# Designs tried in a protein design chat: VHH binders against UPF0159 protein Ta1429. Part 24

Target 1, 206 residues: UPF0159 protein Ta1429, of Thermoplasma acidophilum (q9hib2r271to476)
Amino acid sequence: EKVRLIKYSNEREEMQKVLALLMYPFAEDASGIISRIKAMELSEASAILERIRDLRKNRRMKVGRPFEAVNYVFEVTTNYGAFRDLQRHRFLSIVRKPLTVSYGFDVPPIIAKMPDLSEEYAEAMKDAERVYRIIKERYGAWIAQYAVPFAYRYPVVFTTNLAEATYFIELRSTPQAHFDLRDIAIRMYNEIKSVHPSLAGIIKFV
Short names: E, the ipSAE of ESMFold2; O, the ipSAE of ESMFold2 at other seeds; V2, 0.75 times the mean of E and O plus 0.25 times the DockQ between their complexes.

## First folded at step 19 (VHH; framework vhh_3k1k_2)

Design z1 (from y5 with S52T; at its last look DockQ between E and O 0.85; V2 from the best seeds 0.00; counts 0 for: pae O 2.9 > 2)
Fold by ESMFold2 at other seeds, look of step 19:
Structure z1 (fold): chain B 206 residues (1-206), chain A 122 residues (1-122)
Amino acid sequence: as target 1 above (206 residues)
Amino acid sequence: QVQLVESGGALVQPGGSLRLSCAASGFTFSDYKMRWYRQAPGKEREWVATITYEGGSTAYEDSVKGRFTISRDDARNTVYLQMNSLKPEDTAVYYCAKEGDYVKGSYEFDSWGQGTQVTVSS
C-alpha cells in the first residue's frame, strides 16, 4: 500500500475531546462542558462539526487548534523525491528506514513514455539491486543503502494531527500539486474518511 | 466468530442499479462501524463507504459519492450498498467489512466477507 493509516483512536472519544476544546472558552467551568459533551448524542456532535465545516469559506480559514487533539500515524511508501517534499511539512515524529531495494522503483513519467529508455532504466535499476544485495550481505544494510538509486521506494512513518492533516491534504490535493504528493494527499484523505467519517467532514477543500 | 455474507452482485449494463446486502452474525452488530470495499481486477482493494453505528453518519469515496448509498438495518443485522448510475469502472468484487475491536487504544484489523461480484458492461 502506498499510504497506510496505522494508528487512530475511537471517533466518538476524539469528537468529544475536540468539542470540549471548542466550547471551553465559552464555559463557566470545564466540568460542566465535559458532562454536557458526555451526554451528547453522536448525531448532535456530528451536526456541530458540520456547522464548523460550513463556516470555512476558503482554505485560509484554518480548522482551529482543537483539531490538533486528533492524532494519526501514517506509513507512506514512496520514492526519495516525494519523501524530501513530505519532510518539509511540519509533521511530528517523521521516521524512515535505510534505503533498500525491497519495495521496487518508480519510473519517471517522461522515461516511461519512451520504450527503449524505459527498458534501459529498468535494467540499470536491476543492476543496482544486484550490487545492493552483495554489499548488504558483506557489510550490512546501512552501508548498502548507498548503492540504492533514489527511484526506489521505501516506507516512512510519521505522526500528524487532524489540523495539520487538513492543511496538507487541502494544499497538496490541488491539480497543480506534483502527482506523487497529490496522490498521497488523496489517499490520506480517504484513509481518514474510512475510519473517522464524522471528523473527516472538516476537510473541505479537496 | 464474525460472519459476513455479501449478496446482490450481478451483471448490469451501464446506468443500471444494484443493491448489495451484507448479512452479519457473531457480534453485536449495532456496536460497530461497517464498511464497503471493492477490488477490481489487477487493482488494489479500495474503500468505498463507511457507516457509523449511532446516528448513521456516512462517508464515501469521491467517485461514488452521489451514486452510492450505504445504509444499515440493526434489527436485521444487515448493511446495504445501493448502487445507482453504474459505470464500467465500478466493476469489482465488493466486500463488506466490520470495523475491528478497539483494544488497548488500537483497532484490530477489520473482519471481511467473501465478496460479491459486480460487473458493469455492455
Scores: ipSAE 0.450, ipTM 0.805, lowest interface PAE 2.9, mean pLDDT 86
Fold by ESMFold2, look of step 19:
Structure z1 (fold): chain B 206 residues (1-206), chain A 122 residues (1-122)
Amino acid sequence: as target 1 above (206 residues)
Amino acid sequence: QVQLVESGGALVQPGGSLRLSCAASGFTFSDYKMRWYRQAPGKEREWVATITYEGGSTAYEDSVKGRFTISRDDARNTVYLQMNSLKPEDTAVYYCAKEGDYVKGSYEFDSWGQGTQVTVSS
């Protein structure tokens, strides 16, 4: 899959952490805040999160430091060109695998619109694949990486948190974003919604 | 053994409605989030909707929000997807999924059914 959410935690527990951090400055009994949060009805918790969402009038208004407590691990399989753009973002840990031909390649949309050029592009990519495989068999994957065009895909694993994910998703889901980054952002958004439907509500400007 | 059996897929006209069902067995149904996914020909599988096990919170992919409703009946061990205002782009195999177990601080992968075909003629 192009974007996989490979690690996330229990949503109720994550909501409780965020709410505890949000409510601490306003709690009358600091020692009792955890017990109160654990007893809180889901509807009350959701209402607090919705209030915070409502206060954000544009994507420049960050979601706040408490949301850094919610952590995710993603694996993104994308072309190296898009990876170069992705790594400009401040993710906590970003680890790439060596470049390879095993995951296929992307065709830029402008080239995809032109059948003859698209065929020539695909043949060039297959030629590079052939060279890669020869070099890999004789000299190993290290050296063979140099034969891999940027259009080829490979997996990247990174850790992030909900605050940084919100920033990335809201920035890169706009029509102005490069098509590869926009696709990754939308897929990350859907992955978070699918597992954390309540917390994902904070992601507003998609 | 976890078993998920989808049903209710059919051929319908644009603007029509369908209700999909997913009968679940082999686990304590009320303890798990349930999801619907779909896969159109030549496309990768995409998430459609999620329903939680407590409070019944729901989330939807944007293109189906307002048209599709996920619900669950814990007494029948069944999750439903009510699909209204169907469009040709909704044509896909629809899969029911059980959220994986939460083990040692992380979730295992979801369990899926075999799917049910929904076709919306244009």
Scores: ipSAE 0.451, ipTM 0.802, lowest interface PAE 2.9, mean pLDDT 86
ESMFold2 (binder alone), look of step 19: mean pLDDT 82; pTM 0.816

Design z2 (from y5 with K104R; at its last look DockQ between E and O 0.87; V2 from the best seeds 0.67)
Fold by ESMFold2, look of step 19:
Structure z2 (fold): chain B 206 residues (1-206), chain A 122 residues (1-122)
Amino acid sequence: as target 1 above (206 residues)
Amino acid sequence: QVQLVESGGALVQPGGSLRLSCAASGFTFSDYKMRWYRQAPGKEREWVATISYEGGSTAYEDSVKGRFTISRDDARNTVYLQMNSLKPEDTAVYYCAKEGDYVRGSYEFDSWGQGTQVTVSS
């Protein structure tokens, strides 16, 4: 799986938390708003979220800090070149491991369409694997990773929240985004929709 | 024991319609989100649609949005997928899934049906 959503919470509980945080500035106290939200029908909660979605007229209008309270853990497997671009999004909490040859490599689409170049590319990747294994035997995996071309895949686990995910998804799902990041963004969007259909409505500009 | 039985899969021409059904038993149907997935030969299983509990929302994968409609009948413990304007790329085995239990901050795996074959070709 290129993108897996491996941890998320109960949607009703997350919706109640978001609504409490959205309503707090207008409340007499926090306990009063929590009681009202606990008594709220699911359809009323969904309607409020839909109305908040409708207020966003373009993607520059951020979703707001209450949506930072909804957290996700993703596992993403992509070539290391794309991962380097992904990690520049500083709002992702990433746990790293050494780059290795064990997960295979991606062939760029333009090379994949040229049979002679595809063969040369695969030969170069196999040469890099040989060098990697020599260095790993002598100096260990952390040093050997410098011999691994960026086309090799790199599985990584990261945590994010719905506000940060919305920003990333809306930014990187555009046609102008690099194809690897666009694919990741769209897959993340589908994962969130599949488990949190009500909350995912805030992700508008995809 | 959770049981999910899909039906309604058929061979149809492009542009045609089908309605898939999933009869559910062995759990309190109204307490769970229900999902449809599909798997084409040689491809990963992919999410199609989700329906939340009564009063909640539905969501769709973008390629089916506007063509497919997920619905549920809690009195009959059944979830449906109405599929309109079918295309050859919709050819797949379609699976009904029950969202797993949320236990101690984590979801258990979904329960799956055996699937029903939808084929769209001339």
Scores: ipSAE 0.618, ipTM 0.867, lowest interface PAE 1.6, mean pLDDT 88
Fold by ESMFold2 at other seeds, look of step 19:
Structure z2 (fold): chain B 206 residues (1-206), chain A 122 residues (1-122)
Amino acid sequence: as target 1 above (206 residues)
Amino acid sequence: QVQLVESGGALVQPGGSLRLSCAASGFTFSDYKMRWYRQAPGKEREWVATISYEGGSTAYEDSVKGRFTISRDDARNTVYLQMNSLKPEDTAVYYCAKEGDYVRGSYEFDSWGQGTQVTVSS
């Protein structure tokens, strides 16, 4: 549940849309290209996408703008610090719930490996939780959210497209990426593969 | 009424092979993508593989790619998962799933089978 794909469209329809946009600049007859694409077998469409994948030799070679036509809505539950970094990628953010202590908190791996520092970290989180609960009881959850440390998680819904998702996934799935973003990137990749096995092939450098 | 019945789960040694089957009924099988998921004790259910309609693509979770093969037989309304080079980490209940209906621009939830147990141990 850390990353959930909550909306996607029919893959054949999305593939047809992408192919139409790829071919349109070279077509003299728009209705003719649409008709040919509608008649195209799924295996033929998939083969064309695989050829496009093969032409990308490194992750700096962006996928073309036609892939912006494929849209996804994700729900991501992660700590607020990671959300601030995620927001740099021009994702649309929708705050669904006030910040709260009910989704738990993340412990950075470096701290988790040092038992006495890990205990100190947990005590700080527990102290913040006590303050949150006092404020919530007296003033309600919306005011209490200001007492929630960045390490606490919350869900956010955002939209993206396949072109932007490819860029994000290929950039943040590397071992050098911050572990929170890398985990999100890998989970997004798996979600897209699970519903759009043909289109997901364009995501090459994972 | 959609029904999905998994079978073929067994105890197998590491490095061995196993073939799972999922018999489907109550819907037009050829119209839907089919998926396999798995769930180990104490873990979340995780996606394993997807197969699209006839002539479409397959996709796999990275840890099973090259070892597992999803296939379908539309004449028999059956989806398969061929599992080769099995590892102890593959131990889980495996679930067959039918992609939900695409209604008014959105997908409904998948339909699920009862699962079949796969155990990989020495």
Scores: ipSAE 0.593, ipTM 0.860, lowest interface PAE 1.6, mean pLDDT 86
ESMFold2 (binder alone), look of step 19: mean pLDDT 82; pTM 0.819

Design z3 (from y5 with D31E; at its last fold request DockQ between E and O 0.93; V2 from the best seeds 0.70)
Fold by ESMFold2, fold request of step 21:
Formats: C-alpha cells, structure tokens, sequence
Structure z3 (fold): chain B 206 residues (1-206), chain A 122 residues (1-122)
C-alpha cells in the first residue's frame, strides 16, 4: 500500500479539542468552554467546521494553529526522488530504512505510455539491480545504496498534523504538481477523509 | 463477533445504477463509522466512502463523489451504497467495513465483510 494511515485519534474528541482551542482566547473561564464544547452535538461541531472551511477563500489562507492539535502517523512507500521532495515539507519525526532494490521501482506516467521506452526503462532498472547485488556482496549494503536509482521505492514513517497535512495536500494535489507528490497528496487526503470525514472538510482546495 | 454481509452486487451496463447493502451484527452499530472499499482485479483495495455516526459527516473518494451516496439505517443495522452513473472503471469487489475499536490511543484495524462483485460492462 503506497500510503497507509497508521495512527489517528477519535474524531469527536479531536473536533472538541480544536473547537476548544479556537474559542479559548475569547473565554473568561476554560472550564466553561470545555463544558459547552462537550455538550455540543456532533452535527453542530461539524457545521462549525464547515463554516470555518467556507471562510478560507484560497489555499494561501492557513487553517489555523488549533488544527495542529490533530495528529497523524503515515507510512509512505515511494521512490527516493519523491521522498527528497517530501522532506522539504518539514514533516515531524521521520524513520526510514536504507535504500534497496527490494521494494520495486516506479515508472513515470509519460514513460508508461510508451511501450518501447517503458521496456528500456525496465531493463535499465534491472541492470541497476544487478550492479546493486554485486556491490552488496562485495562491499556491503551501505555502499551498495549508491547503485540504487531514484525510481526505487522504500517505506518512510512520519508524523504530521492536520494543519500541515492540509497545506501539503492543497499544494501538491494540483494537476501541475510532480506526479509522485500529487499521488501521495491525494492518497493522504483520502486516508484522512476515510477516518475523519468531518475534520477532512477543512481541506478545501484539492 | 462482528459480522458484515454485503449484497446487491450485479452485472450492469455503463450509466446504470446499483444499490449495495451491508447487514451488520455483533456490535453497537450506531456507535461506529462505516466504510465502503473496493478492489479491482490486480489492484490494492481502495477506500470509496465513509459515513460517521448520527449527525456526522460523509466523505467520498473524488472519482465517485456526486455519483455514489453512502447512507445508514441504524434501526436495521445496515449501510448502503447507492451507485449511479456507473462506469467500467467501477468494476470491483465492494467491501463493507466497520471502524475498529479505539484502544490505547489508537484504532484497531477495520472489520471487513466478504465482499460483493460489481461488474460494469456493455
């Protein structure tokens, strides 16, 4: 699975936390707003989130710091080129494995449309695998990593929050985005929607 | 024990409609989110739609949004997927899923049904 959502929290509890944080600066007493938020029906909380979504006129309007309180852990299996671009987005807590040929490789969409070129691409990847195995046997896996083309995949686990995920998804889901990042962004969006349909509504510009 | 039984899968023409049902038992149905997934031959299972508890939201994968509608009947412990304007690309086994329990700060994996085959072909 290219994008897996490994960890997320109860949506009602996360919605209540976000709403409490949004309202706290205007409250005389924290206990009062917590009590009011806890008494709020799920449909009322969802409606407030939709109103906040509607106030965002474009993707440059950030969703706000309270949405940083909603955290996710993802595992993404993607090629090294896409991973380097992912790192630029300041995701939290990254754990990765050494580069290897074990997870297969990606074929760019333009190449995939051309059968002869796609075959040449696959042959080049097989040649790289052969070199990787020779170097690994002789010099070990650490040195053999240098023979792994950027197209090869490997899994990365990282944490993020809903505010940062919204920024990433809205930035990289456009048709003009790099094909790998667009695919990852759309899959992350679908993962969040699948478990947090109300909170995912804040992600508007997909 | 959790049981999910999908039904309603059939062979239909492009542009046609189909309604899938998922009968649920073995848990307090109204307290859980329910989801539909699908798996085309040779592909990974992919999320299609989610419906939350009473008063909550629905969400859809973009390719089905506007064509598919997820709904639930808590009195009958049943989740539905109304599928309109069907395309050959919708051909898949469709699975109903129950959101897992929240334990130790994380969710257990979903519970799954056996699936029902939907084929869209001329």
Amino acid sequence: as target 1 above (206 residues)
Amino acid sequence: QVQLVESGGALVQPGGSLRLSCAASGFTFSEYKMRWYRQAPGKEREWVATISYEGGSTAYEDSVKGRFTISRDDARNTVYLQMNSLKPEDTAVYYCAKEGDYVKGSYEFDSWGQGTQVTVSS
Scores: ipSAE 0.632, ipTM 0.877, lowest interface PAE 1.5, mean pLDDT 86
Fold by ESMFold2 at other seeds, look of step 19:
Structure z3 (fold): chain B 206 residues (1-206), chain A 122 residues (1-122)
Amino acid sequence: as target 1 above (206 residues)
Amino acid sequence: QVQLVESGGALVQPGGSLRLSCAASGFTFSEYKMRWYRQAPGKEREWVATISYEGGSTAYEDSVKGRFTISRDDARNTVYLQMNSLKPEDTAVYYCAKEGDYVKGSYEFDSWGQGTQVTVSS
């Protein structure tokens, strides 16, 4: 899969944590807030989050620091070019592998539309794979990675939080975003929606 | 043992409607999120919709948003997927899934049904 959500937490517990952090600056003590929030029905908690969503009029209005408390671990399998751009968003990389030919390669959309160029592109990638395998047998995987074209994919695992994920998704899902990053952003959005339908509601500008 | 039995799949013309059902047993239905996934021949399984337990939210993959509606009946231990304005691209086996147990800060894998075939063809 190009984007996998590897780890996430219980949504009710995460919503309670976010609400506690939102209310803390205006509270007399933390235990009273926890008690109030534990007594809150799920529909009421969801409604508060939807109100916060409504107050965001554009993507320049960030979701706020309480949403940093919601954490995710993603595995993204993408080409090296897209990986470099992902790194600009300061996701924490947990595991990095040497470049390899095992996960296949991406074909740029303009080339994919031209059958003759697509065949020529694939042959070039096949040649690079052959060289990679020769070098790997003689010198090992770390040295062999120098033979891997940027178009080849590889998996990386990183952590992020809902505040940063919201910023990334809203920035990179726009029509102006590079195709690879837009695709990753939309897939991350779907992954978060699939497990955290209430919290995902604060991601507004997709 | 968790059991999920999907039904309601059929052959439907483009633009038509269909309602899928998923009968659940072997767990406390009201305590779990339920999801629908689909898998077209030769393609990977993809998420379609999620419904949280009572009072919670629903969410949809963008291509089905506005056309599909997920719902649940906790008294009957059943989750539904109402599919309107069906397109050939919706052709797939549709799977009902129960969110896994949350044990010691980690989710176990979802439990899956056997699926029901939806075909949208002229």
Scores: ipSAE 0.642, ipTM 0.875, lowest interface PAE 1.4, mean pLDDT 87
ESMFold2, look of step 19: ipSAE 0.613; ipTM 0.865
ESMFold2 (binder alone), look of step 19: mean pLDDT 82; pTM 0.820
ESMFold2, look of step 20: ipSAE 0.621; ipTM 0.871
ESMFold2 (binder alone), look of step 20: mean pLDDT 82; pTM 0.827
ESMFold2 at other seeds, look of step 20: ipSAE 0.603; ipTM 0.860
ESMFold2, fold request of step 21: ipSAE 0.596, 0.608; ipTM 0.862, 0.866
ESMFold2 (binder alone), fold request of step 21: mean pLDDT 83, 82, 82; pTM 0.831, 0.822, 0.822
ESMFold2 at other seeds, fold request of step 21: ipSAE 0.625, 0.629, 0.627; ipTM 0.869, 0.874, 0.877
ESMFold2, look of step 21: ipSAE 0.613; ipTM 0.867
ESMFold2 (binder alone), look of step 21: mean pLDDT 82; pTM 0.820
ESMFold2 at other seeds, look of step 21: ipSAE 0.552; ipTM 0.841

Design z4 (from y5 with G55S; at its last look DockQ between E and O 0.86; V2 from the best seeds 0.66)
Fold by ESMFold2 at other seeds, look of step 19:
Structure z4 (fold): chain B 206 residues (1-206), chain A 122 residues (1-122)
Amino acid sequence: as target 1 above (206 residues)
Amino acid sequence: QVQLVESGGALVQPGGSLRLSCAASGFTFSDYKMRWYRQAPGKEREWVATISYESGSTAYEDSVKGRFTISRDDARNTVYLQMNSLKPEDTAVYYCAKEGDYVKGSYEFDSWGQGTQVTVSS
């Protein structure tokens, strides 16, 4: 799977946390906010988030810092070229594995359209796999990764928050974005929607 | 034990409609988000729609938004997927899923039904 959401928290708890942080500047004390939020029905909480969504008129209007309190852990499996572009975005943390031949490789669209060139490309990838396996046997996986072409995929785990995820998704889901990053952005959006349908509403410009 | 039984899958023409049902038992239905997924032959399973248990919030994968509607009847422990304007691309086995329990800060594995086949062809 290209994008997996592997850790997220209870939506009610996350919504309550975000609302408490949004309301704090307008309250006399924190305990009063917490009490009010705990008594609030989730439909009312969802309606407040929907109103905040409506106030965002364009993608340059960032979501507020309270949404940084909602955290996610994703695993993304993509080619190394796309990963280099992905890592230009801010993430809370990132965990890498060494490059390997185990997850297959991507064929660039222009090459895929040309049968003879596609065959040569696949032969080159097989040659790289052979070299990788020789080096791995003799020197281990960390050294062998230098023989892995950028077209090979690998999984990466990273954490992010809803504010940064919103920024990334809205930036990279546009038709102007590179197709690999656009696909990742849309898949991240779908993962968040699947588990946090109320909170995902803040992601507006997809 | 948790049991999810999908029904309503059929062969339909492009542009047709179907309503899928998922009968749930073995848990307090009103305490859980419910989801629909689908899997076409040779493809990975993909998320289709989610409905929340308290807020009534729904979300959809973009290709089905406006055509599919997820709903739930907590009195009957049933989740539905109304599928309109069906396309050949919607051909898949459709699975009902219950989000796992949230225990000690982590979600347990989701529970899945056996699936119901939807085929859209001439």
Scores: ipSAE 0.556, ipTM 0.848, lowest interface PAE 2.0, mean pLDDT 86
Fold by ESMFold2, look of step 19:
Structure z4 (fold): chain B 206 residues (1-206), chain A 122 residues (1-122)
Amino acid sequence: as target 1 above (206 residues)
Amino acid sequence: QVQLVESGGALVQPGGSLRLSCAASGFTFSDYKMRWYRQAPGKEREWVATISYESGSTAYEDSVKGRFTISRDDARNTVYLQMNSLKPEDTAVYYCAKEGDYVKGSYEFDSWGQGTQVTVSS
């Protein structure tokens, strides 16, 4: 719900593309490499990817551009404040919506621990919601969105590739990352592992 | 059409072990990835483990890695989840899932069984 992997491709086909692109610089032509890759057992392809994983000794060693050939479409719902930070990671937005009060809001952990402040926070959100609904009824959703606090959740669909996803996941899964982005990173990692167990092995520093 | 029947759920003490089974029918079992999910009361269903067809490549959610092992027996059309060192947080209904068909460049959603209850008393 917070992170959904809504589109991915066949893993064998994706692995074959990555391996062909990895081997191409060492070949005289593409046809010889493509033939060899298509004849390769899936277990052999997985073993080669494991060796490539092993060569990455730290998270600053980026995966190569061949991994850009593996594409994913995600739907992510997070508070709008966190979305603004997420967007800096060059994710392409496919579909956006105006800000609304319809998806609920997040309470920062430190506020949640303080009962009096937590109650004031909730009352402020309810007040903003009431104003939003009045403005929306009279002037429409685009104007009304200016009454929506950034704590409210914002669903978005975007595309990424395995190279960019690896960079984001390894950067934001550390204990020192802000909890919103860390949670998104770990959920994306689990989604990729669940559908591409072999390819997900390149994501090493989680 | 697709049928997935989970079994093996039980009440166990912390540190105990269980093996879950999922009997599959209505499709060519060896052509599909199989997954286990779990859902505790009041929580979202979450992914636990995946096993690929042919190669047997596996992946696990981090909290179960090293304790759970997914396996498959293509001759018996069965996927297993061996659960060792069970903890109270492993308490959930466990679901077997078949990866959807690949249609027009995209995978359809997984097919699911009814689930089997695992309870780890604390």
Scores: ipSAE 0.622, ipTM 0.873, lowest interface PAE 1.7, mean pLDDT 87
ESMFold2 (binder alone), look of step 19: mean pLDDT 82; pTM 0.823

Design z5 (from y5 with F109W; at its last look DockQ between E and O 0.72; V2 from the best seeds 0.00; counts 0 for: pae O 7.1 > 2)
Fold by ESMFold2 at other seeds, look of step 19:
Structure z5 (fold): chain B 206 residues (1-206), chain A 122 residues (1-122)
Amino acid sequence: as target 1 above (206 residues)
Amino acid sequence: QVQLVESGGALVQPGGSLRLSCAASGFTFSDYKMRWYRQAPGKEREWVATISYEGGSTAYEDSVKGRFTISRDDARNTVYLQMNSLKPEDTAVYYCAKEGDYVKGSYEWDSWGQGTQVTVSS
């Protein structure tokens, strides 16, 4: 899978945390607001989130810090070129491995349309794999990564939160974004919607 | 033992409608979100729709939004997918899925049914 959401928490619990943090600055008593939110019907909580969504007029109006309380772990497998662009987002925490040839490679669309060029491309990738395996045997995987072309896929795991995910998704889902990053952003959005349909409503500008 | 049984798949003309059903047993149905996924031949399984607990939200993949409606009947332990304005690209095996349990500090994978075939052809 190119994008996989591998860890998330119960949505009702996450919604309660966010609402408590949103409402606490205006409450006289912390225990009172927690009790009120615990007693709140799911439909009422969803309606409050919808109102917050409606207040956002454009993608540069950040969601509030309370949404940082909702955490996700994603696994993304993409080519190294796209990974480097992903890495530029300092709002996402990222953990990476050495590059390897084990996950296959991507063929750019323009090359894929040309059978002879596509064959030459695949041959070059196989040559790189051979060199990688020689270096790995002699010097280990960390050194061998230097022989891996950018077209090879690179699995990474990163931890993020809903506020940072919203920013990334809304920024990179535009038609102007690089195709690989746009695809990752849209897939992350769908993964969040799949498990957190109410909270995903805050991601407005997709 | 969790059991999910999909039904209602059929051959349908473009523009037609179908209602899929998923009968659930072996767990407290009302405590879990339910989802529909689909898988076309040679493609990876993709998410279609989610319904939260009673009173909660629904969400849809963009290509089905406005055409498909997920619903649930907690008294009958059944989740439904009403599919309107069907297109050839909706051809797939449709699976219902149960939200995973939280066990020992991690979620289990979602439980899946056997699937029901939907074919849209003219």
Scores: ipSAE 0.056, ipTM 0.581, lowest interface PAE 7.1, mean pLDDT 83
Fold by ESMFold2, look of step 19:
Structure z5 (fold): chain B 206 residues (1-206), chain A 122 residues (1-122)
Amino acid sequence: as target 1 above (206 residues)
Amino acid sequence: QVQLVESGGALVQPGGSLRLSCAASGFTFSDYKMRWYRQAPGKEREWVATISYEGGSTAYEDSVKGRFTISRDDARNTVYLQMNSLKPEDTAVYYCAKEGDYVKGSYEWDSWGQGTQVTVSS
């Protein structure tokens, strides 16, 4: 699976947390606002979030810091070339492992449409796999990774929050974004919508 | 035991409509979000729509937004997917899913039905 949302929290609890943080600057004390938020119906909380969504007029208007309190863990499997670009976003954390041939490789869409070039591409990948296996046997996986083309897939687990996810999704879902990153962004957006339909409303400029 | 039984899948022409149903049993239906997924031949299963409980929020994958409507009837323990303006690319097996239990701050995986086939072709 290219993008999998493997950890998220109860939406009502996350909405309550966000609303409490949004309202805290205007409260006499924290316990009073927490009590009021806990008593709030889910539909009321959703309506407030929709009003906040409506106030964002363009993607340059960032979501507020309270949305940093909503956390997600994603597993993403994409080609290593795309992973290097993804890694530059500040929301990533990762336990490093060597690149390998075990997860297969991507064929760029334009190459996939040309049978002759697609066959040449696959032949080159098979040659790289052969060299990888020879080097791995003799010198180990860390050295062998240098024989692996960047088209090979690289699974990674990373953490993010709703504020950073919104920024990434709104930035990379545009038609001008590289196709690999746009696909990842749209899939992350769908994962968040599928589990947090109310909170996902803050992600507006997709 | 959780059971989810989808029905209503059929062959329809492009531009047509279908209403899918998912009869649920073995859990307190009103306590859970419900989802629809679909899987076209040779494709991975993809999320289509989610509905929260008690007239809660809905969300849709962009290609179906405005054409599909998820709804639920808690008295009948049933979730529906009204599919309008159907296109050939909507051809897939459609699955109903129950949100997993929330245990110690984390969700278990969804429970799935067996699916119902929707085919959109002239």
Scores: ipSAE 0.557, ipTM 0.853, lowest interface PAE 2.0, mean pLDDT 87
ESMFold2 (binder alone), look of step 19: mean pLDDT 81; pTM 0.817

